# VH-VL binders against q8rxn5r50to198, part 13

Target 1, 149 residues: q8rxn5r50to198
Amino acid sequence: GKIFFISQTGTAKALAQRLHELCASNDIAFDIVDPHSYEPEDLPKETLVLFIASTWDGGKPPKNGEFLVNWLGESAEDFRVGSLLLSDCKFAVFGVGSRAYGESYNAVAKELSSRMIGLGGLEMIPVGEGDVDDGELDRAFQDWCDGVI
Below, E stands for the ipSAE of ESMFold2; O stands for the ipSAE of OpenDDE; V2 stands for 0.75 times the mean of E and O plus 0.25 times the DockQ between their complexes.

## First folded at step 12 (VH-VL; framework fv_burosumab)

Design K3 (at its last look DockQ between E and O 0.86; V2 from the best seeds 0.00; counts 0 for: pae E 3.0 > 2)
Fold by ESMFold2, look of step 12:
Structure K3 (fold): chain C 149 residues (1-149), chain A 123 residues (1-123), chain B 106 residues (1-106)
Amino acid sequence: as target 1 above (149 residues)
Amino acid sequence: QVQLVQSGAEVKKPGASVKVSCKASGYTFTNYYMHWVRQAPGQGLEWMGIINPRGGSTNNAQKFQGRVTMTRDTSTSTVYMELSSLRSEDTAVYYCARGPYPGWLPEYYFDYWGQGTMVTVSS
Amino acid sequence: AIQLTQSPSSLSASVGDRVTITCRASQGISSDLVWYQQKPGKAPKLLIYDASSLESGVPSRFSGSGSGTDFTLTISSLQPEDFATYYCQQFNSYPTFGPGTKVDIK
């Protein structure tokens, strides 16, 4: 499996590392991946993918995940791929956001989920929604992790 | 040698269903998308849909939505197409056909074809 | 959907003749066109892909040309085994086929 972190300030990366440790303690092997160095055309080969994604200015992804997120959007519009491309892939998404962004709250995580579903991916659990400003981020993350495991 | 071998001819009444099989050999079954194409007697060809044999996901031509179901069995390298609520205009030869390249990206032209299965719908 | 037409619907020709068949698309399809040969009682056989690329094992007397909306299949010197029906098919979108061109003897 792969755990992708899409992070500007390191919060999503730290959560990805925590998830990796939890999976390892349950005998589930995952690689932590910076999407900046990942070839998106390899995604269809993955059978289990977990995303920890923050939302940045204007609802945009952090730079390290921008190419992967854009690639998913472009693929979702290609008639040849549609719901066939990721049909072997189970996934889950946890968002790191802030309600101070208003309608952009966790926009990247929500869009990732939508695009993965549109490409045929099987969503394991609903998008996890973390808020860095409400004091409940760790609880939201733990609840999401329990659902994934 | 790549080979696609289909089940034998069928005669059906209107309103019935038919299930046609296509057994693949000579290549890695899960590496290539499979399509179904039909041809009414004396008529041209019509694409019906595509199945990803790895996960079993499908995309059907809009004309057949709700009436066609495609499935596969990876242990026998076999694809199935079931067409329900048959009508006289469904009388045709049904072909399974393989896309031209291995990989995760489907293509929509066909380099290998099954021998065809005649389905006759008569009252 | 992208509609294809073919001309002529049928033709009669002798062994050794040069035969040209046209296919027209209702909108631009770049070079996303293939040609099939079909003999009675048999499945179609791929001849040409990407408008002009010859499939492996297909005799060099077959050639394809065109792009956009107008395409041709040419048989430079017709052989006895070439009497068949020829179909074009586009793959610029979900597949559609031309209505076919029947090539008959005498």
Scores: ipSAE 0.326, ipTM 0.741, lowest interface PAE 3.0, mean pLDDT 90
Fold by OpenDDE, look of step 12:
Structure K3 (fold): chain C 149 residues (1-149), chain A 123 residues (1-123), chain B 106 residues (1-106)
Amino acid sequence: as target 1 above (149 residues)
Amino acid sequence: QVQLVQSGAEVKKPGASVKVSCKASGYTFTNYYMHWVRQAPGQGLEWMGIINPRGGSTNNAQKFQGRVTMTRDTSTSTVYMELSSLRSEDTAVYYCARGPYPGWLPEYYFDYWGQGTMVTVSS
Amino acid sequence: AIQLTQSPSSLSASVGDRVTITCRASQGISSDLVWYQQKPGKAPKLLIYDASSLESGVPSRFSGSGSGTDFTLTISSLQPEDFATYYCQQFNSYPTFGPGTKVDIK
């Protein structure tokens, strides 16, 4: 499986590393992947994908995830692709955001989930949502991990 | 060389179902999308749907939604098309046809075709 | 759905003749058009893709041109084996076919 971190300040990346360690401790092999260096066309080859995604200014993805998120969006809207693409891919998304940004709170995570579903992916559990401001991010992430692992 | 070999002719009554097979060889089965296209006698061609052999996901033409089921068996490199609730207007030659490109992106024209399977629906 | 029309619906020609078949789309389809040849009792055979690209193994006497809504298939010098029905097909949206043009021997 793949663990993608879409991260601006490093929070999501750190959580991805934590998740990776958790998986390893359970004899589950994952690769931690920076989406910036990943070819999105390889995504259909993945059977298990976990996203740790922060939401940046204006509800936009951090730079390292911009290409992948855009690719997913474009692919999901392409009549040719539809639900054909990711039928073999189980996935889950955890969002890192702040409720202070209102409608933009975890917008990237929600979009990722929506696009993955649109492409035929199977969502393992609902999008996990972490708020960096409420002091509960760690607990929220742990709860999400418990659902994934 | 690429070959698509389909099952033999079928004669069905209205209301019945028909299942046509298409065995692929000469290429990596799971790397190419497969389509089904039919042609009524003396008529043109009509696209029915597409299947991804890798995961088995399908996308059918709206006209056939609810009546057509496409499946595949990767162990035998075979795609199946089942059409239910047959009507006289379903009388046609049914073709499996391969999408032209390997990889993730389907393209909706066809570079190789099966020999066709005649399905006759009559009371 | 995008509709395709062809002209003529049928034609008679002799060996050596230049044959031109047109295909028109109800809306712009860029170059997302292919041409097939079909002989009686046989499956269609891809001739041209992307409006003007010759499929591998297809004789050079076949050529395609056009973009947008108007397309043309040309056989520069008709051969005995070219008597068949020719179909255009668009893939700019979910695929649709032209009604076909039958090329008969004169």
Scores: ipSAE 0.647, ipTM 0.876, lowest interface PAE 0.8, mean pLDDT 96
ESMFold2 (binder alone), look of step 12: mean pLDDT 94; pTM 0.951

## First folded at step 14 (VH-VL; framework fv_burosumab)

Design M3 (at its last look DockQ between E and O 0.72; V2 from the best seeds 0.62)
Fold by OpenDDE, look of step 14:
Structure M3 (fold): chain C 149 residues (1-149), chain A 123 residues (1-123), chain B 106 residues (1-106)
Amino acid sequence: as target 1 above (149 residues)
Amino acid sequence: QVQLVQSGAEVKKPGASVKVSCKASGYTFTNHYMHWVRQAPGQGLEWMGIINPRGGSTNNAQKFQGRVTMTRDTSTSTVYMELSSLRSEDTAVYYCARGPYRGWLPEYYFDYWGQGTMVTVSS
Amino acid sequence: AIQLTQSPSSLSASVGDRVTITCRASQGISSDLVWYQQKPGKAPKLLIYDASSLESGVPSRFSGSGSGTDFTLTISSLQPEDFATYYCQQFNSYPTFGPGTKVDIK
């Protein structure tokens, strides 16, 4: 499996590392991947993908995830692929954001989920949402991890 | 060499179902999408749908949605197309056709074809 | 759906003749067009892909040209085995076929 971190300030990356360690402690092997260095065209080869994704200003993805997110969007709208592309891929998404952004709160995580589903992916559990401002981020993440593992 | 060998001719009554098979050989079965195309006697060609390389998902032409089911068996390198609620207008030669791919994307044209399966629907 | 038309619907020619078949799309399809040859009782055979690329194993007397909405298939010197029906097909959207052009012996 792959753990992708879409991170601006490092919070999502840190959580991804935590998740990776948690998986390892349960004899589950994942690769932590920076999507910036990942070829999105390899995504259909994956059977299990976990996203830790922060939402940046304006509801947009951090720069390291911009290409992948855009690629997913474009692919989801392409008649050639549709739901055919990721039918063998299970996935889950955890969002890192701030409710101060209103409707943009965890917009990237929600978009990732929607596009993965649109491409035929199977969502393991609903999108997890963490707020960096409410002091409950660690709890929210742990709850999400318990659902994934 | 690439070969697609289909099952034999079928004769069905209206309202019945037909299941046509297509056995592939000569290439990596799980790398290619497979399509189904039909041709009524003396008529042109009509695309029916596509199935992904592992058989986990399909995309059918709107005209056949709800009536066509495509499956594939990796262990036998065989693709199946089942058409239900048959009507006289479904009388045609049905072809399985391999789709090439460019990079990771399927191409919706057909580089290799099965020999065709005649399906006759009549009372 | 994208509609394709072909011209002519049928033609008669002799061995050695230059034959040209046209295909027109109802909207722009870039170069996402292929040509097939079909003989009676047989499955179609791919001749040209991407409007002008010759499929492996196809004789060089076959060629394709065009982009956008107008395409042509040319047989530079018709051979006895070339008498058949030829179809264009677009793959810019969900596949649709032209009605076919029958090439008969004169």
Scores: ipSAE 0.604, ipTM 0.855, lowest interface PAE 0.8, mean pLDDT 96
Fold by ESMFold2, look of step 16:
Structure M3 (fold): chain C 149 residues (1-149), chain A 123 residues (1-123), chain B 106 residues (1-106)
Amino acid sequence: as target 1 above (149 residues)
Amino acid sequence: QVQLVQSGAEVKKPGASVKVSCKASGYTFTNHYMHWVRQAPGQGLEWMGIINPRGGSTNNAQKFQGRVTMTRDTSTSTVYMELSSLRSEDTAVYYCARGPYRGWLPEYYFDYWGQGTMVTVSS
Amino acid sequence: AIQLTQSPSSLSASVGDRVTITCRASQGISSDLVWYQQKPGKAPKLLIYDASSLESGVPSRFSGSGSGTDFTLTISSLQPEDFATYYCQQFNSYPTFGPGTKVDIK
């Protein structure tokens, strides 16, 4: 399995590390992955993928995830692969956002979920929605983790 | 040495279904998408759809949507195509076929073909 | 769907003749065209891909040209084993095939 973090200031990365530790304590092995260093063309071979993704200014992905997010979008539009591409892949997404962004609240996580579904991936649970500003981020994250495991 | 070996000829009545098998050998089965193409007697070729044997997802030509089901068995390296609600115009030779890749993207033309399976639909 | 036409629908030729077959697409397909040869009772055999690239093991008397909407297959000196039906196919989108050109002995 792979845990991808898409992080600007480190919050999503820290949550990914917590998820990694929780999986290990339940005898579930995952690699924690910075998407900047990951070759997206290997995704079709992944069977289990977890995303922890923050939404940055203007609803945009942090820089370390831009290439992967764009690649997913381009692949979803290519008739040769599209919904065939990730047919053996289960996934889940947790978003790290702020309601101060309004319409852009957790936009990156929602976009990731949409693109993964469009590529044929099986969403394990609904997108987790964390808010860094409401004091409930840890509870939201733990609830999501409980659903994944 | 890549080989695609199909099941034998079939004769069916209108309204029935047919399931054709295609056994692959000489390559890693899950690394290549598989297509189905048919050809009515004395006529041209018609693409029916594609299956990704990794995970089993499919995409069927619009004409056959709702009538064609493609599956695979990775343990036997075999792809299946089932066509239901048969009618006389479904009389054809049915081919499985495999295409090359450009990098990681599959191209939709065919350098390997099965020998063909004749399906005859008559009352 | 991208429609392909071929001309002629059939032709008669002698061994040694130069044969040309055309394929026309209903819209631009760049160079996303292949040519197959098919003999009776056999599966199609790939001859040319990407409009002009010769498939491995195919004799050099076969060549392809064209881009956009108009494509040709040429056999520079027809041999006895070349009497067959020839099909074009586009792969710019979901595959469609031309209706075929039958090449017979004169």
Scores: ipSAE 0.611, ipTM 0.832, lowest interface PAE 1.3, mean pLDDT 91
ESMFold2, look of step 14: ipSAE 0.569; ipTM 0.821
ESMFold2 (binder alone), look of step 14: mean pLDDT 93; pTM 0.947
ESMFold2 (binder alone), look of step 16: mean pLDDT 93; pTM 0.948
OpenDDE, look of step 16: ipSAE 0.569; ipTM 0.844

Design M4 (at its last look DockQ between E and O 0.85; V2 from the best seeds 0.00; counts 0 for: pae E 2.6 > 2)
Fold by ESMFold2, look of step 14:
Structure M4 (fold): chain C 149 residues (1-149), chain A 123 residues (1-123), chain B 106 residues (1-106)
Amino acid sequence: as target 1 above (149 residues)
Amino acid sequence: QVQLVQSGAEVKKPGASVKVSCKASGYTFTNHYMHWVRQAPGQGLEWMGIINPRGGSTNNAQKFQGRVTMTRDTSTSTVYMELSSLRSEDTAVYYCARGPYSGWIPEYYFDYWGQGTMVTVSS
Amino acid sequence: AIQLTQSPSSLSASVGDRVTITCRASQGISSELVWYQQKPGKAPKLLIYDASSLESGVPSRFSGSGSGTDFTLTISSLQPEDFATYYCQQFNSYPTFGPGTKVDIK
């Protein structure tokens, strides 16, 4: 399995490390992956993928995940691909955002989920929606982790 | 030697279903998408759909939505196509056809074809 | 759907003749066109892909050309074994096939 963090300030990365430790304590082996160093064409080989993804102003992904997010978007709109590409892949997404962004609140996480579903992926649980400004991020994340495990 | 060997000819009544098999050999089964194409007597060719052998997901041509089901068995390197609610217009030779290797993104032309299976729908 | 037409619908030619078959698409398809040969009672066989690329094992007397909407299959010196029906097929979208061109040996 792979845990991808898409992070600009390190919040999503720290949560990904926490998820990795929780999985390890339950004898579930995952690799933590910086998507900057990941080749997107390898994604169809994955059977279990977890995303921890931040959203920034304008609804844009942090730079380390930009290529992967854009690749998923382009693939999902390609008639050749459709729901064929990721049909063996289970996934879940947790978003790190701020309601101060309005309609862009957790936009990257929501886009990731939509694209993974469109490519044939099986969503394990609904997108987790974390808000860095409401004091409930830790609880939202823990609830999402409990659902994944 | 790539080979696609299909099941034998079938005669069916209108309203029945038919299931055609296609056994692949001579290549890594999961490296190539499989398609189904049919040809009515004295007519041209018509694409029916595609199956990903890795996970079994499919895209069906709009004309056949709701009537065609494609499956595969990786342990026997076999794909299946089932066409339901048969009509006389479904009388045709049905071919399985292998897409070229294109990584994970399929291409929609066919480098090897099965020998064809004649399905006759007789009222 | 992208419609393909072929011309002529049939022809008769002698061994050694140069034969040309035209395929026309209802909209631009770049070079995303293939040619198949089908002999009576047999499955189609891929001859040309990407408009002009010769499939491995296909005799060099076969060639393809064209881009956009107009495409040609050429047999430079017709042989007795080339008696068949020839189909074009586009893959710029979900596949559609031309109606075929039947080539008979005189």
Scores: ipSAE 0.388, ipTM 0.761, lowest interface PAE 2.6, mean pLDDT 90
Fold by OpenDDE, look of step 14:
Structure M4 (fold): chain C 149 residues (1-149), chain A 123 residues (1-123), chain B 106 residues (1-106)
Amino acid sequence: as target 1 above (149 residues)
Amino acid sequence: QVQLVQSGAEVKKPGASVKVSCKASGYTFTNHYMHWVRQAPGQGLEWMGIINPRGGSTNNAQKFQGRVTMTRDTSTSTVYMELSSLRSEDTAVYYCARGPYSGWIPEYYFDYWGQGTMVTVSS
Amino acid sequence: AIQLTQSPSSLSASVGDRVTITCRASQGISSELVWYQQKPGKAPKLLIYDASSLESGVPSRFSGSGSGTDFTLTISSLQPEDFATYYCQQFNSYPTFGPGTKVDIK
């Protein structure tokens, strides 16, 4: 499996590392991947994908995830692709955001989930949402991890 | 050499279902999308749908949504197309047709065809 | 859906003749067009892909040209085995076929 971190300030990356360690402790092997260095066309080869995704200014993805997110969107809208692409891929998404952004709160995480589903992926559990401002981020993440593992 | 061998002719009543098989050989079965195309007697060609290389997902033409089911069995290199609620207008030769090798993104044209299966729907 | 038309619907020609068939799309499809040959009682056979690329094993007397909305299939010197129906097909969107052009012996 792959753990993708879409991170601007490092929070999502840190959580991804935490998740990776948690998986390892349960004899589950994942690769932590920076989407910036990942070829999106390899995504259909994956059977299990976990996203830790922060939402940045204006509800946009951090730079390291911009290409992947855009690729997913474009692919989902491509008549050739549709649900054919990720039919063998289970996935889950955890969002790192701030409710201060209003409707943009965890917009990237929600978009990732929507696009993955559109491409035929199977969502393991609903999108996890963490707020960096409410002091409950760690608990929210742990609860999400418990659902994934 | 690439070969697609389809099941024999079928005669069905209106309202019945038909399941046509297409056995592939001569290439890596799981590398290619498979399509179904039909042709009514003396008429043109009509695309029905596509199934991915692993058989986990399909995309059907809107006209056939809800009536067509495509499956594939990797162990036998066989693709199936089932059409339900048959009507007289469904009388046609049905072809399985291989999509070209294009990686994960399919291209919707057909480089190899089965010999066709005649399906006749009549009361 | 993208509609394709072909002209002529049928033609008669002699062995050795140059034959030209036209396919027109209702909207721009770039070069995402293929040509098939179909003989009675047989499945279609791919001749040309991407508007102008000759499929492996197809004689060089077959050629395709065009882009956008207007495409042409040319048989430089018609052979006895070339009498058949020819179809264009676009794959710029969900695939649709032209109505076919029947090439008969004069």
Scores: ipSAE 0.641, ipTM 0.858, lowest interface PAE 0.7, mean pLDDT 96
ESMFold2 (binder alone), look of step 14: mean pLDDT 94; pTM 0.954

## First folded at step 16 (VH-VL; framework fv_burosumab)

Design P1 (at its last look DockQ between E and O 0.78; V2 from the best seeds 0.00; counts 0 for: pae E 3.5 > 2)
Fold by OpenDDE, look of step 16:
Structure P1 (fold): chain C 149 residues (1-149), chain A 123 residues (1-123), chain B 106 residues (1-106)
Amino acid sequence: as target 1 above (149 residues)
Amino acid sequence: QVQLVQSGAEVKKPGASVKVSCKASGYTFTNHYMHWVRQAPGQGLEWMGIINPRGGSTNNAQKFQGRVTMTRDTSTSTVYMELSSLRSEDTAVYYCARGPWRGWLPEYYFDYWGQGTMVTVSS
Amino acid sequence: AIQLTQSPSSLSASVGDRVTITCRASQGISSDLVWYQQKPGKAPKLLIYDASSLESGVPSRFSGSGSGTDFTLTISSLQPEDFATYYCQQFNSYPTFGPGTKVDIK
C-alpha cells in the first residue's frame, strides 16, 4: 500500500508519518510517498492507497500534489479510462483544512475522493475531515485511522 | 511470442448463453487490457467491450450491455466472454484481442488477436 | 459513433503493383487510426498504428498516411501474400471499423 501526503505546511506530511507508524505497529506495511516524485501512471498498480491531503489557497492542492490531482481529474474525464483504471484499488482520503475558507474547506480531499471513485476505485470509508483551527484535528485523524486500520 | 488461444466452436439455440475462453501467453498477462471483437460471416468487425488488466472492471459496447459478461482469471492467464440471450444475429466469429497501452492509458486498438471462435446460433 | 468508409470496396491488382486504399472518418480523429490485414479464415493482423507507424514485423512495403478525416494505406509493391481484406479502425472514440477493402489477384 501507499500513503500519499499532499502537504503545504507539513501538517499533512506529519499526519501521514503518524499513520505510517500506526500501520507499522499493527504489522501493516505502507510506503510513504510524496506525489511529486511519484509517477501517476503507476497508480493502477496499487491495491491500497491512503491520501492525507491539505487544501491550499483557493481550494487548490499544494504544489507537491498538483500534478497527481490534475492527472486524476483529466483521467476521470477520458472515455478510454472510465472505471477501468482503479477498480482493484481500495482507497481512503483524509483532508486537512480550515473551515474558515468556507466552500473550499477540504476541497482537495473531496476532489481526490471523487476522482478516485470516478476511476473505479473503492472508497473504504468516507472522506475524513480535519480542521486545523478547531483543536480537534488529532481526534478527527485518529477516528479516521481507526476506520482505515 | 504473444499468443492468444481461444476455445472451440460453439453451436447454441436461441435464448441460450455461450462462454468463450481466451488463454494468453508470451507476455505479462496483467499488463494488458483485453478486448472482444466479433465478425459475422462475410461481414465486418464489431467491438464488443474491454476488460482491464486485473479483471476488476469492464466496459462494454452499448449494444451488448446487459447481455455480455467479461471476466479473467489471472492464475490461468485466461479471459472469458459470456454472451447471453443469444439470437441468430449473434452468429459470428468471436475474437479476443490484446489492447496496447501507453503507461496506464488503454489504447482501443488491437495488436494481437486470438484465432477466433465460431459461435452459431440456430433453432 | 464515428463512421468509417473505405475506397474502393474491392480491387484487382497484380504482383508488383502499387496499391492504395483510402479510409475516411465521419469526424476528425487526429491520428488515431490503425490498419489491419485479414485473410480468409484468419484473424486480423495489425499493420499500421497511429495512422503511419509500422507495426513490428510488418514489411516496409506497407505504409500509412493521413490525419484528421482522410487516411491512406499503401502497398508499394504488392506481393502474393498481400492478397487479403484490409480494414481501417479508429480509436479516437469507442472503436469502429471500416467496411474493408478486398484486394484480389488480377
Scores: ipSAE 0.537, ipTM 0.834, lowest interface PAE 1.0, mean pLDDT 95
Fold by ESMFold2, look of step 16:
Structure P1 (fold): chain C 149 residues (1-149), chain A 123 residues (1-123), chain B 106 residues (1-106)
Amino acid sequence: as target 1 above (149 residues)
Amino acid sequence: QVQLVQSGAEVKKPGASVKVSCKASGYTFTNHYMHWVRQAPGQGLEWMGIINPRGGSTNNAQKFQGRVTMTRDTSTSTVYMELSSLRSEDTAVYYCARGPWRGWLPEYYFDYWGQGTMVTVSS
Amino acid sequence: AIQLTQSPSSLSASVGDRVTITCRASQGISSDLVWYQQKPGKAPKLLIYDASSLESGVPSRFSGSGSGTDFTLTISSLQPEDFATYYCQQFNSYPTFGPGTKVDIK
């Protein structure tokens, strides 16, 4: 499996490391991946993918995930790709955001989930919605992790 | 040497179902999307749908939605097409057809075809 | 749905003749067109993909041209084994096929 972190300030990366440790303690092997150095055309080879993604300025992805998120968006609009591409891939997404941003609250995580579903991925659980400002981020993350594992 | 070998001819009554098989050999089965295309006697070709052999997901032509089911068995490198609620106008040769290698992406033209399976729907 | 027409519907020609078959799309399809040959009782065989690219193992007397809406298959010197029906197919959207052009050898 692969755990992708899409992170501007390091929060999503730290949560990905926590998830990796939790998986290892349950004898579940994952690689932590910075999407900046990942070839998006390899994604159809993956059978299990977890995303920890923050939302940046104006609802856009942090720079390290921008290419992957854009690639997913373009692929979802191509009829030749369609819902067939990721049909062997299970996934889950946890978002790191802030309700202070209104409409942009966890926009990247919601887009990722929508695009993965549109490409045929099997969503394991609903998008996890973390809020860095409400004091419950760790609880939301743990609940999401429990649902994934 | 790529081969697609289909099951034999079928004669069915209206209202029945038919299931046609297509066994692939000579390539890695899970690398290539498979399609079904039919040809009524004396008429042209008609695309029916596509199956991803890895996960088994399908996309069927609108005309056949609700009547066609495509499946695969990776252990035998075989795809299946089942057409239900048969009518006389479903009398046709049914072909499985492989899309060319385009990495892990589907392609919508066909470099190899099965020999065809005649399905006749009559009383 | 993108409709394809072919012209002529049928033709007869002598060995050695230059044969042209046209395919017209109801809307622009760029170069997303292929040509198949189908002999009686056999499955179609891919000849040309991407409008003008010759499939491996296909004799060089076959060529394709065109883009947009108008496409041509050419057989530069017809051979006895070229008796067949020829179909175009577009893949700019979900596949549709032309009605075919039957080529008879005199």
Scores: ipSAE 0.266, ipTM 0.742, lowest interface PAE 3.5, mean pLDDT 90
ESMFold2 (binder alone), look of step 16: mean pLDDT 93; pTM 0.949

